# Ledger of designs, part 13: VH-VL binders against p40593

Target 1, 148 residues: p40593
Amino acid sequence: MIHPLIQRLTTTLGYPLLDADGLDRQVRTQPFSVLFFAGDPQRFPEALDVAVILPELVKAFPQLAPALIAGADEARLQGRYGFSVWPSLVFLAGERYLGCLSRVLDWGEYLERIPAILAGENEDLPRIPVLSPESGTPSCSPMETSES

## First folded at step 5 (VH-VL)

Design e15 (framework fv_concizumab)
Fold by ESMFold2-Fast, scan of step 5:
Structure e15 (fold): chain C 148 residues (1-148), chain A 125 residues (1-125), chain B 112 residues (1-112)
Amino acid sequence: as target 1 above (148 residues)
Amino acid sequence: EVQLVESGGGLVKPGGSLRLSCAASGFTFSSYAMSWVRQTPEKRLEWVATISGSGGSIYFPDSVQGRFTISRDNAKNSLYLQMNSLRAEDTAVYYCAKDIYTYEVSGKTYYFDYWGQGTTVTVSS
Amino acid sequence: DIVMTQTPLSLSVTPGQPASISCKSSQSLLHSDGKTYLNWYLQKPGQSPQLLIYEVSNRFSGVPDRFSGSGSGTDFTLKISRVEAEDVGVYYCMQDIHWPYTFGGGTKVEIK
């Protein structure tokens, strides 16, 4: 089952829904991609917030080709990009991993961080974060929201 | 021998719906992406939809976005195109096409190596 | 969208003579993987399109040696060294480097 707010991204807005095969096509054909890993919105309700905000991000950054990852492939492809927090947005230049943003952020933080991610060219960083027993779980930059 | 046989075309009024089917044989259907390509009365070819071998990836151009749905039944070797909210400009011959793309063969592109015979859709009042 | 432009609109050829068809894309079809994503199709009268050439210059199975494709970047050519009666039809180029896939407008080849 897919939540209506997430399903709208593919059925109304025409965003591709990608399995592993489709991801190969996406990274080959698109200069920049933003991949939406939603997870289960009952377990990760912020996925619904990201689903609402993603179309606005694409309007602000029209160079990004958005796509959703099919639920059956989310866990396997999570391993490819090494994030540990759901939902996550993964940013690519072709096949090259640029970074990710986990959970929902304030609008101003998206406007600040996405240009930095797209401009980032540190070739010395591994493309996939590595889990270390001492470091906890590797993940995208954490969401910063007020809990007051 | 690869064979693709389309059916389901016909005459429909603007705003109506049609469901096209394509029966495939002669290859491992579930291993290949499948597409629908239409040819207008002016003989222009327009890509309409693509679905991956597993059915997990689906793509549409803006011209049919939100109106058309592509699906497949790998157990029946069948491809489908559900067309809703049909418009006069959807009038065309619709071809089922086999993509060369398969995850098993690296280095291939997404060109169409085999096409069906086509089924005619006419949207007219 | 990548715009594909074919010239000429039509060709009338005496049997045994050569024919040449041009296809130009609005942007480069060369990918960073080193491949160029340009294909050619032939539609014979009353028939479905059939694949002739893929990735610029590779003949599809069963396609005669008289057909050859060439080009790079944005400029591509399909040549028929000696046109035969069975070569009559409409020829289309296609790019598959970017969504949406786009086709040229077609070039009709007829025998004089």
Scores: ipSAE 0.006, ipTM 0.615, lowest interface PAE 10.1, mean pLDDT 83

Design e16 (framework fv_concizumab)
Fold by ESMFold2-Fast, scan of step 5:
Structure e16 (fold): chain C 148 residues (1-148), chain A 125 residues (1-125), chain B 112 residues (1-112)
Amino acid sequence: as target 1 above (148 residues)
Amino acid sequence: EVQLVESGGGLVKPGGSLRLSCAASGFTFSSYAMSWVRQTPEKRLEWVATISGSGGSIYFPDSVQGRFTISRDNAKNSLYLQMNSLRAEDTAVYYCAKDIYTYEVSGKTYYFDYWGQGTTVTVSS
Amino acid sequence: DIVMTQTPLSLSVTPGQPASISCKSSQSLLHSDGKTYLNWYLQKPGQSPQLLIYEVSNRFSGVPDRFSGSGSGTDFTLKISRVEAEDVGVYYCMQSTEFPYTFGGGTKVEIK
């Protein structure tokens, strides 16, 4: 079953639900996109938190064209952007990968990290010591957050 | 729906040449790296070649280096493998395979998410 | 080149029983980016290989939850919790951490 909080993004807010062909159109027509990879909310309940936050992020960054990825295509398209944690938000400039933000973050951290991603800056993540193989490509920034 | 259809296989003599083709549909072809993978009569799988989405980067294992050439025509959604100086050990079913990523940097590694049906190449006198 | 070794070469399973396949690499598959690029493919009789599991433990789209992958470093396992008739075929592990990409020799799964 489709969770109401995720379904609201497409039915009430009109966000497109993209398969591979839809993604091709999105990257050709939109200067910037934020793609929501929710995964299965039963397995990854933070997807519901991101579903609530995503419309507020779009209000704060109106240059972003939001879209959801169809469940059948999520695993196939996940590898294209290099994230391994669900849920994830993937940021693109046209076809170019800018970076991703995995799991749910604090609001203030979204406000700090999204501008850096859109500028194409590459961030070092101290939790996962790794050498970035690509210059100028933003890394995924997985963060553990607690709800209180 | 991703679809990959190979053609061009056949029987060829040692030292001969063959050109394999792969017709792709159902995805933005130019955005993904493409590969050729072969399966020997003994059922071993061997990676043969990879080409980046733009065609600007190509990679081969030592076993085919200098004999095979990989190319693509993004306007036609087509992938090619030109095989020269064929040997008996090149006998295999050749699969066209789609990488998950666009391969743009040598330090990045990728997987094959979809494979074609294969085309058979037999090198025999 | 990284050498991939699969065991067993073949196994016969009673329907509904579990199956386990091992894959060992000659060196660590941990990439400098922090990820481990160990993938599993299934080739059913008369068909092309199809992706089952990528990056050790992630199920590809449409793959049933009875398939699971685990492991780290040089030692990896594919498990099928309840083998069904449609699962017959040859299973291959594959590393894409380092060029050249290399595959295991395959494990044939068949029903008793």
Scores: ipSAE 0.000, ipTM 0.471, lowest interface PAE 21.3, mean pLDDT 81

Design e17 (framework fv_concizumab)
Fold by ESMFold2-Fast, scan of step 5:
Structure e17 (fold): chain C 148 residues (1-148), chain A 121 residues (1-121), chain B 112 residues (1-112)
Amino acid sequence: as target 1 above (148 residues)
Amino acid sequence: EVQLVESGGGLVKPGGSLRLSCAASGFTFSSYAMSWVRQTPEKRLEWVATISGSGTTIYFPDSVQGRFTISRDNAKNSLYLQMNSLRAEDTAVYYCAKDIYYSGYTYFDYWGQGTTVTVSS
Amino acid sequence: DIVMTQTPLSLSVTPGQPASISCKSSQSLLHSDGKTYLNWYLQKPGQSPQLLIYEVSNRFSGVPDRFSGSGSGTDFTLKISRVEAEDVGVYYCMQSIQWPYTFGGGTKVEIK
């Protein structure tokens, strides 16, 4: 069962909920994507805060195509994108990984960090192709380190 | 032999609802994305909705956002389109279509016969 | 949205003569994966659309070899080398590189 605040993103705002095939489609068709890894909001209540903030981020950065990741694929993709904390937002340019923002940030921090991510200034982050059926587990730097 | 058989069309008043169904046979239904495409009275084709083979990923254009819901029942080889808050501009023939997107090409290889939806007072 | 423009609006063709239909997109349909996401459909009178050509130049199963597709970037052509009575209908191009999928306005092919 999906929490109403998260469900609103797909039903009212029309954000896609992606499995692995849908993610492949998203990265091939969208110039920029922000992927929302919510986790279980009962365990990670900040996911509800991110669900409220995400539409405002899309308004501030209209080049971003938002999408949610389906539950089973969230755990599988966590290692690929290098975050350890739920919720997380992952930023892509087509297939190219640009960066990740975990937990809820202050609004000013989003306004400062997202432009740098979209400009490709975080060169310490991996550049990852779309996962294939035979893809191994890609290495990825933790988001909570390498900020200098 | 791939077959897609649609049903559920009809005449409804503005603000009304309809549920369209598509019964699929002749292929492994759960392995393919499915789409709805409509054709207006002016003969323009408009993509309406896509659902992945697993049923978890869905997409809609802005014109039907928040009003239409696509779903599928893989055990019954059936695709559905729930249409709410219908408007005159939703008047069209609605086709279900088999979507090859997840086979490495994005195209509609088979289409149903279509079911007519007329929204009029 | 990517706008798809077809020319001409209609063609009247003598049986056995060639026909050519143009489709232009407002943006390149070439993806970084090397694929070009342009497809062609035919709708015969009173029938549903049917797939003719996918990914620019690949004929769908059962489509006669007198149909061919070509083009790149934003400029695409569907050719019928010798038009037959069964080819009457409306031809549509479609892009599927970007959501929402969009179709051309159609080209009607008639026999003289």
Scores: ipSAE 0.000, ipTM 0.505, lowest interface PAE 17.6, mean pLDDT 82

Design e18 (framework fv_concizumab)
Fold by ESMFold2-Fast, scan of step 5:
Structure e18 (fold): chain C 148 residues (1-148), chain A 125 residues (1-125), chain B 112 residues (1-112)
Amino acid sequence: as target 1 above (148 residues)
Amino acid sequence: EVQLVESGGGLVKPGGSLRLSCAASGFTFSSYAMSWVRQTPEKRLEWVATISKSGGSIYFPDSVQGRFTISRDNAKNSLYLQMNSLRAEDTAVYYCAKEIYTYEVSGKTYYFDYWGQGTTVTVSS
Amino acid sequence: DIVMTQTPLSLSVTPGQPASISCKSSQSLLHSDGKTYLNWYLQKPGQSPQLLIYEVSNRFSGVPDRFSGSGSGTDFTLKISRVEAEDVGVYYCMQSIQWPYTFGGGTKVEIK
C-alpha cells in the first residue's frame, strides 16, 4: 500500500514515521528537523523524487533530523504549518517553524535555500538577506501562529 | 498492578529470525507509548525501539535499522518486535517497557516507568 | 549520540553509610522547556530494571527519601544517604533529551 521508495525511508534508513503525538516529541528532542509530507504518490508523483533526494539532503545537512508524517495525520498537520502544495519538506528549529520547500527542486536550489532557511532561526548569526524565490517555484503558505 | 510479560526468546543461528511478544495488563495499553530495551551479556542497556500509543510513530537506533520492526495490537494489549538478520551482537535480554512520552495522557516526560521480566535471545550456533 | 559516563564502576559500602554515584553526559541535558532529561534506574540481582528517579531529582512512587538525585547540564549525582541491604544492585543513568536514548555503563553497589 505504501510506495516502496517511501517505505524504504522508514524500513531501511530508520527515519521516524510520525503521527501528531510523535511530532510533538520530535520537535522537543531534535535541534533541527526536516519533515516529509509526501501526500498520495499516485496523485503527487513528485513525492517519489523527493523520497529519493531526501537522504542526500540529510547527508549534505547532517544537523537535520528527518522524519516522515503518517498519511492519516498529514491533512491535520498541514494546517499547523500552512503549506498548500504536496509534496512538501517542512523545516523546524525545535518547535519553531523556519520554512518549507514544496515539490521537487533542482539540487542547486536545495543547496542555496536550505542554509538560508536554517540561518533564519539562529539569532547569534549575522542576518542573511532573504532572496526572492525563482519564478514558477510553488510557495508555502505563511505559518499561522494565532488560534481562534 | 502494571504487568508486562515478554515471550518468544530463544537460541537462533546468525541470520535467523525471532518474533518477541509482550502481553500488557493493569493499565490502559492504548494510552501509552511502548518500547523495547535490551541488556547485553556485559550488562549494558541499549534502547531498541519505541512505538507511539496509536502505532503511527515508530523509532529505531541505527544498530537495528532495516532488521527489526516494532508493532502493536491495542485490541489484544500486545506489543511485538520482529527481529530479522540476527547477529551475535543482538544476544541480550529483551525488556518490554512502558514509556511516559505522550502529551495527552503522560505529560511532557520521557522515561520508562515499568519494565517487563525480560526474554533472552541468544544468537549462536 | 549522547555518551553517558558513570563512575565508579563498583562501590562497596558498609551498611548505614552513604553512597554517591556520578553520571556525566557528553552534551547538556537541559531542554529549552526548562526541564533536564536525566533518569536513574536500579536493577536488583535477578530482577528487571526499575525506575528510581526521573528528571534529575523526582523520586518515583514508593522510592524512599534516602535516595536523592541532583545535578545540572552535564554533571549528575545519585546519593543514598544510608545504604541498606535492599539497595544492592546496579544503578544506571539515562538521558532522554535526544534519540537514540542512551544509558550509562552502570555502577554496582554491594554491601561490605
Scores: ipSAE 0.006, ipTM 0.611, lowest interface PAE 10.6, mean pLDDT 84

Design e2 (framework fv_concizumab)
Fold by ESMFold2-Fast, scan of step 5:
Structure e2 (fold): chain C 148 residues (1-148), chain A 125 residues (1-125), chain B 112 residues (1-112)
Amino acid sequence: as target 1 above (148 residues)
Amino acid sequence: EVQLVESGGGLVKPGGSLRLSCAASGFTFSSYDMSWVRQTPEKRLEWVATISGSGGSIYFPDSVQGRFTISRDNAKNSLYLQMNSLRAEDTAVYYCAKDIYTYEVSGKTYYFDYWGQGTTVTVSS
Amino acid sequence: DIVMTQTPLSLSVTPGQPASISCKSSQSLLHSDGKTYLNWYLQKPGQSPQLLIYEVSNRFSGVPDRFSGSGSGTDFTLKISRVEAEDVGVYYCMQSIQWPYTFGGGTKVEIK
């Protein structure tokens, strides 16, 4: 079953649900994207907080095209973008990786960090998605370990 | 040859629901993106929904977000559009359209190569 | 959303004479992959839309060579070198570079 707060994003708000094929189309057709990697909310309850906040972030940053990642491709695409913590929001300019925000943040932190990411000010992260998964790739959050 | 046949249109009051179906033949249905495109009484064309070949990716414009759902049954070569909370502005001829895009081929390209006959939806009190 | 503007709204043509239809987009349709995502459709009276030209200038299978597409960036043209009775209908341009896909308002072509 998919949690109602997460399912609302696709069924009520109409956000795309993307497999690998759909991600290819998203990055080719959208100037900017925010990809939501929710994980299992039983294991990562902060995914429910991010699910509530994401629509408000899209209102604040209307240039962002939001999308959810389908569970079948979630682990493989996580390796592509190099985050290690769920939930995560991944920011793209077309095909180019701009950065990510892991876990739930305070609203003011989102308002400060998203403009910096969109301006391409994150010099420590690859601007091209990582193609191969890597164990121990640094998270975009202060925490270096996944929640169990 | 490629054939797309729509059904399920009709007259509905505002706030009502309809489910449209599209029967596809003449191509490997599960490999291609499928879409719904509508044409208003004023003859404007408006894209309504797209679903990937696997069904894993689904797209809608803001005008129908939260009200419409698109689905497919690859075993039956059928595409569906569930329309809820219908409004007068949803009145249109609804076409099932095949996208040229397939995940099986290199060189991404996007356009509708074949369209169905259309089914009419009228939302009126 | 990308806005697609077609001119003229309608066109009456003497058989055998040329016709020209303009389509302008509010943003460039040139993608970083080098392709320009502008397509043309024809809807004959009482029929469904049918593909004429994809990616600016490529004729779809079975489309006569009297149809030609040209343009770049935001300015596109569909030309019919000699209009025939079977060419009557409404012509639509469409961009497929980004979501949502959007269409022009249509240009009606009639024979005098």
Scores: ipSAE 0.014, ipTM 0.649, lowest interface PAE 7.6, mean pLDDT 85

Design e3 (framework fv_concizumab)
Fold by ESMFold2-Fast, scan of step 5:
Structure e3 (fold): chain C 148 residues (1-148), chain A 125 residues (1-125), chain B 112 residues (1-112)
Amino acid sequence: as target 1 above (148 residues)
Amino acid sequence: EVQLVESGGGLVKPGGSLRLSCAASGFTFSSYAMSWVRQTPEKRLEWVAYISGSGGSYYFPDSVQGRFTISRDNAKNSLYLQMNSLRAEDTAVYYCAKDIYTYEVSGKTYYFDYWGQGTTVTVSS
Amino acid sequence: DIVMTQTPLSLSVTPGQPASISCKSSQSLLHSDGKTYLNWYLQKPGQSPQLLIYEVSNRFSGVPDRFSGSGSGTDFTLKISRVEAEDVGVYYCMQSIQWPYTFGGGTKVEIK
């Protein structure tokens, strides 16, 4: 079952829902993409807040081609982009990883950070590790630890 | 041999609905993405829907977004296009088309290698 | 959307003579992977479109060698070295570098 606020993005707004097959096509066909990794809203309720704000972000940044990632492929594709926190928005230029924004941010923070990500100006953005995927996954901002 | 056979076309009034089907044979249906492409009375070709091999991914152009739904039943080797809120400009011959791309093979090649025979949709009062 | 423009609208060719069709895109079809995503289809009278050439210059299975594709960036050409009766139909170029995939308006090839 998919939450109505998330399902609206694909059924009403027509955002693509991508598995690994569709993602390969998206990154080849779109100059810039924003990928929404929602996770399970019961576990990560901020996914619903991101679902509400994502259409407004696309209006503010019309160069972004939005897409949702299919639940079955989220874990596999998380490893490709190296984020550790759900929900996350992953930003790409074609196949090239530009950065991510995890959890829900204030509107002003999105307006400040997205232009820097798209310009490749985020100086502290870690490069995806060349070594094994288990060798420490970089975090998206705002930073969070699993320790509680 | 690859075969694609469409059905479900017909005459419908504006605002009505139709469901198109495409029966596939001669290849491993679940391994390949499928699309619907329509041809207008003026003979223009327009891509209108995409679905991945698993059915987990789909995409529509703005002209049909929110009105059309694509689905597939891999156990039955069948592809579907549900068309709602039909308009006069949706009048066309609708083809299902096999995409060369498959997730099982490394490779980034995109084109339609086989097309069905087409089914005619006419939207008029 | 990428706009695909074909010229001419139609060609009337004497059997055995060559034919040439132009396809121009509103932006480059060259991807960073080194491939150019331009394809050619033929629709014979009363039939469905069929693939002729993929990725600029590769002939699809069973396509005669009298068909050849060439070009780069935004400017592409389909040539038929010696037009035969079975080559009559409408030819379409298609870009597959970005969604939505878009087609040229078609070029009708007829025999004189």
Scores: ipSAE 0.056, ipTM 0.696, lowest interface PAE 5.9, mean pLDDT 85

Design e4 (framework fv_concizumab)
Fold by ESMFold2-Fast, scan of step 5:
Structure e4 (fold): chain C 148 residues (1-148), chain A 125 residues (1-125), chain B 112 residues (1-112)
Amino acid sequence: as target 1 above (148 residues)
Amino acid sequence: EVQLVESGGGLVKPGGSLRLSCAASGFTFSSYAMSWVRQTPEKRLEWVATISGSGGSIYFPDSVQGRFTISRDNAKNSLYLQMNSLRAEDTAVYYCAKDIYTYEVSGRTYYFDYWGQGTTVTVSS
Amino acid sequence: DIVMTQTPLSLSVTPGQPASISCKSSQSLLYSDGKTYLNWYLQKPGQSPQLLIYEVSNRFSGVPDRFSGSGSGTDFTLKISRVEAEDVGVYYCMQSIQFPYTFGGGTKVEIK
């Protein structure tokens, strides 16, 4: 069963609901994707807030092709993209991971952070340790790179 | 060897509904994405819908968004297109098309390697 | 949406003569994997479309070698080295690099 606010994204707005098969197709056919990892909205009620905001983000950034991830594949793909908190939005350029935004953000924060992510500014993990974001500031776990 | 046979076309009034079916044979149906492509009376080809091999991923263009639903029954090797709120501009020959994409190995190419015979949908009062 | 433009709208060819069809896309069809997602289909009179060429230049199984595809970026060409009576029909190019998948308007090939 899918919550009505989340289900609306696929049934009314036509956002694809991706299994592993569909994700492979999405990353190969879309120049940029925003993948919505909703989790269980009973456990993570902010997923409903992100479901309401996502269509507005797509209007502001029309280069983004939005998609939802099927529940059975969410945990496996969480490991692939390295985010630690539900819900999360994962940003891709084709197959390449650009970054993620966890939990619901202030609208102004989306407008500041998404352009930086799409420009590829967060491609690599910083070598110098950085301070953790302050309490209440959303963050994403960086994607791990393979060892040399 | 690969065969796709459409059915369910007919004459319907504007605002009506119609369900198309496609019977597939000659390949492992559940391993391939399937699509509907229509051809208008003016002979323009328009992609209508795609569904992944498992049925979990579905794609539509804006022109049919919210009105059409694609589904499949892998146990019956059948593809469906539910068309609601039909308009005169939905009048076309509807083709079932097989994608080259496989479930286990995606390949690096998406194109339609086989098409069905087509079924005609006419939306007219 | 990517717009696909074909020229000419139609052409009449004497049997044995060559034919050339142009297809232009409103943006590049080259993907980051190094492949170009441009395909060609033929619809013979009274028949369904059939795949001729995929990924710019690869002939589908059973397609005669008189058919060849070429091009890059936004400009593509389908050539028939010696048109035969069985080649009459409407030719369509198609991009599959992004949704929605879009087709050219078609080029009708007739024998004089």
Scores: ipSAE 0.000, ipTM 0.573, lowest interface PAE 12.3, mean pLDDT 83

Design e5 (framework fv_concizumab)
Fold by ESMFold2-Fast, scan of step 5:
Structure e5 (fold): chain C 148 residues (1-148), chain A 125 residues (1-125), chain B 112 residues (1-112)
Amino acid sequence: as target 1 above (148 residues)
Amino acid sequence: EVQLVESGGGLVKPGGSLRLSCAASGFTFSSYAMSWVRQTPEKRLEWVATISGSGGSIYFPDSVQGRFTISRDNAKNSLYLQMNSLRAEDTAVYYCAKDIYTYEVSGRTYYFDYWGQGTTVTVSS
Amino acid sequence: DIVMTQTPLSLSVTPGQPASISCKSSQSLLHSDGKTYLNWYLQKPGQSPQLLIYEVSNRFSGVPDRFSGSGSGTDFTLKISRVEAEDVGVYYCMQGTHWPYTFGGGTKVEIK
């Protein structure tokens, strides 16, 4: 059972719920994607805050195609991106990894960091295909938290 | 001058509970995330819990998740750790620690600049 | 979890001589924000840990310039150019890039 705030993203808003094969299709068909790795919201309650802000982020950045990752594949696909903090938003340009934002952030921080990530201006992140598990996965677990 | 003073440690049997307190002074308490870090008898340092300045975000490692609760009272400049279902491996000196940056800078937590003197928790039968 | 490996386990130094401590991480500590959150702490006998170096190479307030940090990726070094009696204690590296935060096992520095 998934939490209602997370479930509404797929049932009411129509966001895809992706396993590994679905992710392959997403990265091949979408210019930009934001992938939501929620984890278990009982263990990571900030996932519910991210679930609430994600639709607002998509409104602010309509070029982003949002998607949720299926719980059964979250641990396996986490290894592809190398983050250790839940929840996380992973940003992609097609197959290319652009960066991630872990935990819930202040709204102003999202508005500043997402444009830089999407522009590919973070030279410190490896530019690797997200479907290449042999490539080193960049770290993206900064232990970010929000204080509004 | 930043000061952090822990209290509440003691001897407890496995399955028991303890509540630790940390009294903070010398900085704007509500602007900084606060953490608990423990040092085992083997001298290993382990992060235990973090709470954001507002108290709105709380983080634990898997080893203590569901057993420990972190809270703060910004009006009293105090940080707390409620420890339940204590195990022998929870035996350690528990330190209160302050994050280095305010959330005005980045909106995230980083690492610790100041630590308290520590309070000893011993779990034994 | 990120494993932090420190060498050596202990080091005995003649006063005024240099000391060097290595810290290696199981994964790159380069954060998505472009910073590397590798820090060094000193715990003097009977005292709490105190911050010496943050973000690889920055000295914390009041830390003497005989302490320097360097490194990138997975390999980091703390150097003391001239060890003094007040520098005895256990040195720990710590990473803040990946959650959960993890610490090295410590390096004990003693005077001969």
Scores: ipSAE 0.000, ipTM 0.486, lowest interface PAE 20.4, mean pLDDT 81

Design e6 (framework fv_concizumab)
Fold by ESMFold2-Fast, scan of step 5:
Structure e6 (fold): chain C 148 residues (1-148), chain A 125 residues (1-125), chain B 112 residues (1-112)
Amino acid sequence: as target 1 above (148 residues)
Amino acid sequence: EVQLVESGGGLVKPGGSLRLSCAASGFTFSSYEMSWVRQTPEKRLEWVATISRSGGSIYFPDSVQGRFTISRDNAKNSLYLQMNSLRAEDTAVYYCAKDIYTYEVSGKTYYFDYWGQGTTVTVSS
Amino acid sequence: DIVMTQTPLSLSVTPGQPASISCKSSQSLLHSDGKTYLNWYLQKPGQSPQLLIYEVSNRFSGVPDRFSGSGSGTDFTLKISRVEAEDVGVYYCMQSIQWPYTFGGGTKVEIK
């Protein structure tokens, strides 16, 4: 039932697929995590692009421990992190939320934004505002959380 | 300072409807899960509803399931409880409550750190 | 649902004397994550409930040292070492390990 490009992340690359309890363990044991919220790739086809790019991001930022979120828990955990756009990558330092990046970005944007997110210093780090397609791509937006 | 102010309570007949509101200030509203907790005339506390940060996940006990709806407007820092098909046993003081802020990924609510002043709902003929 | 039972129903205490309140749950509140999801609230007359102790033994900000929580599994205790006039009210324990969250019936503390 899950798309082969997404399934490869767990079966070939060994990324954990986490329900809510598994994710609790992940954030206690890993200094930094990147959580992949794919959604349904038929509804959100950019999830397949993110699935291809995620292993390359982990190579570029080896301090990140990647994980996928089980579909049954995506809605509850989406509420915990406050994003409304699928797919999204959520960045954590242990249990602390650092930020997120929604939809697929150009490679150069990932290289610029991820270091800034990882340098975040507290749990209330403000989210990056949504950008227009001509000047950038959508990122996590607190305003969008009141809609979903 | 954290403040939660409820409104919308009143007297309603069985089968009627009411919408409660909670105005939040003093914290980043969109970063926290929010709940409604009621206190019966006998002073028993009952959890009524919880809503996720985005509003995408909502939770109820069986006693109100299908009759109550919880929603939020993060742009207005407001929480709502739509109460339909009201029964005499829904008579209570209704409090909005702020869930503690943790980056706990299990989606659990650990405890309520702040409560509002409450608004009274009386269901009677 | 998890049933929370508090004893006693009420206490009448002379100022400066200790008070002890018991809370028992129908099943263990210890989660596999190592945390125990038991919290205590105080409702003073005419006021809303306020957080006193979270996760068994942690005092909330501004709560005096005279309050302490202890316990494990299904048996929990809230102690006030020297009861003062401002401590009058109804104390509630609450479990938050699973939905629905449930509260004890309350223990009323009054000054003699």
Scores: ipSAE 0.000, ipTM 0.485, lowest interface PAE 13.6, mean pLDDT 82

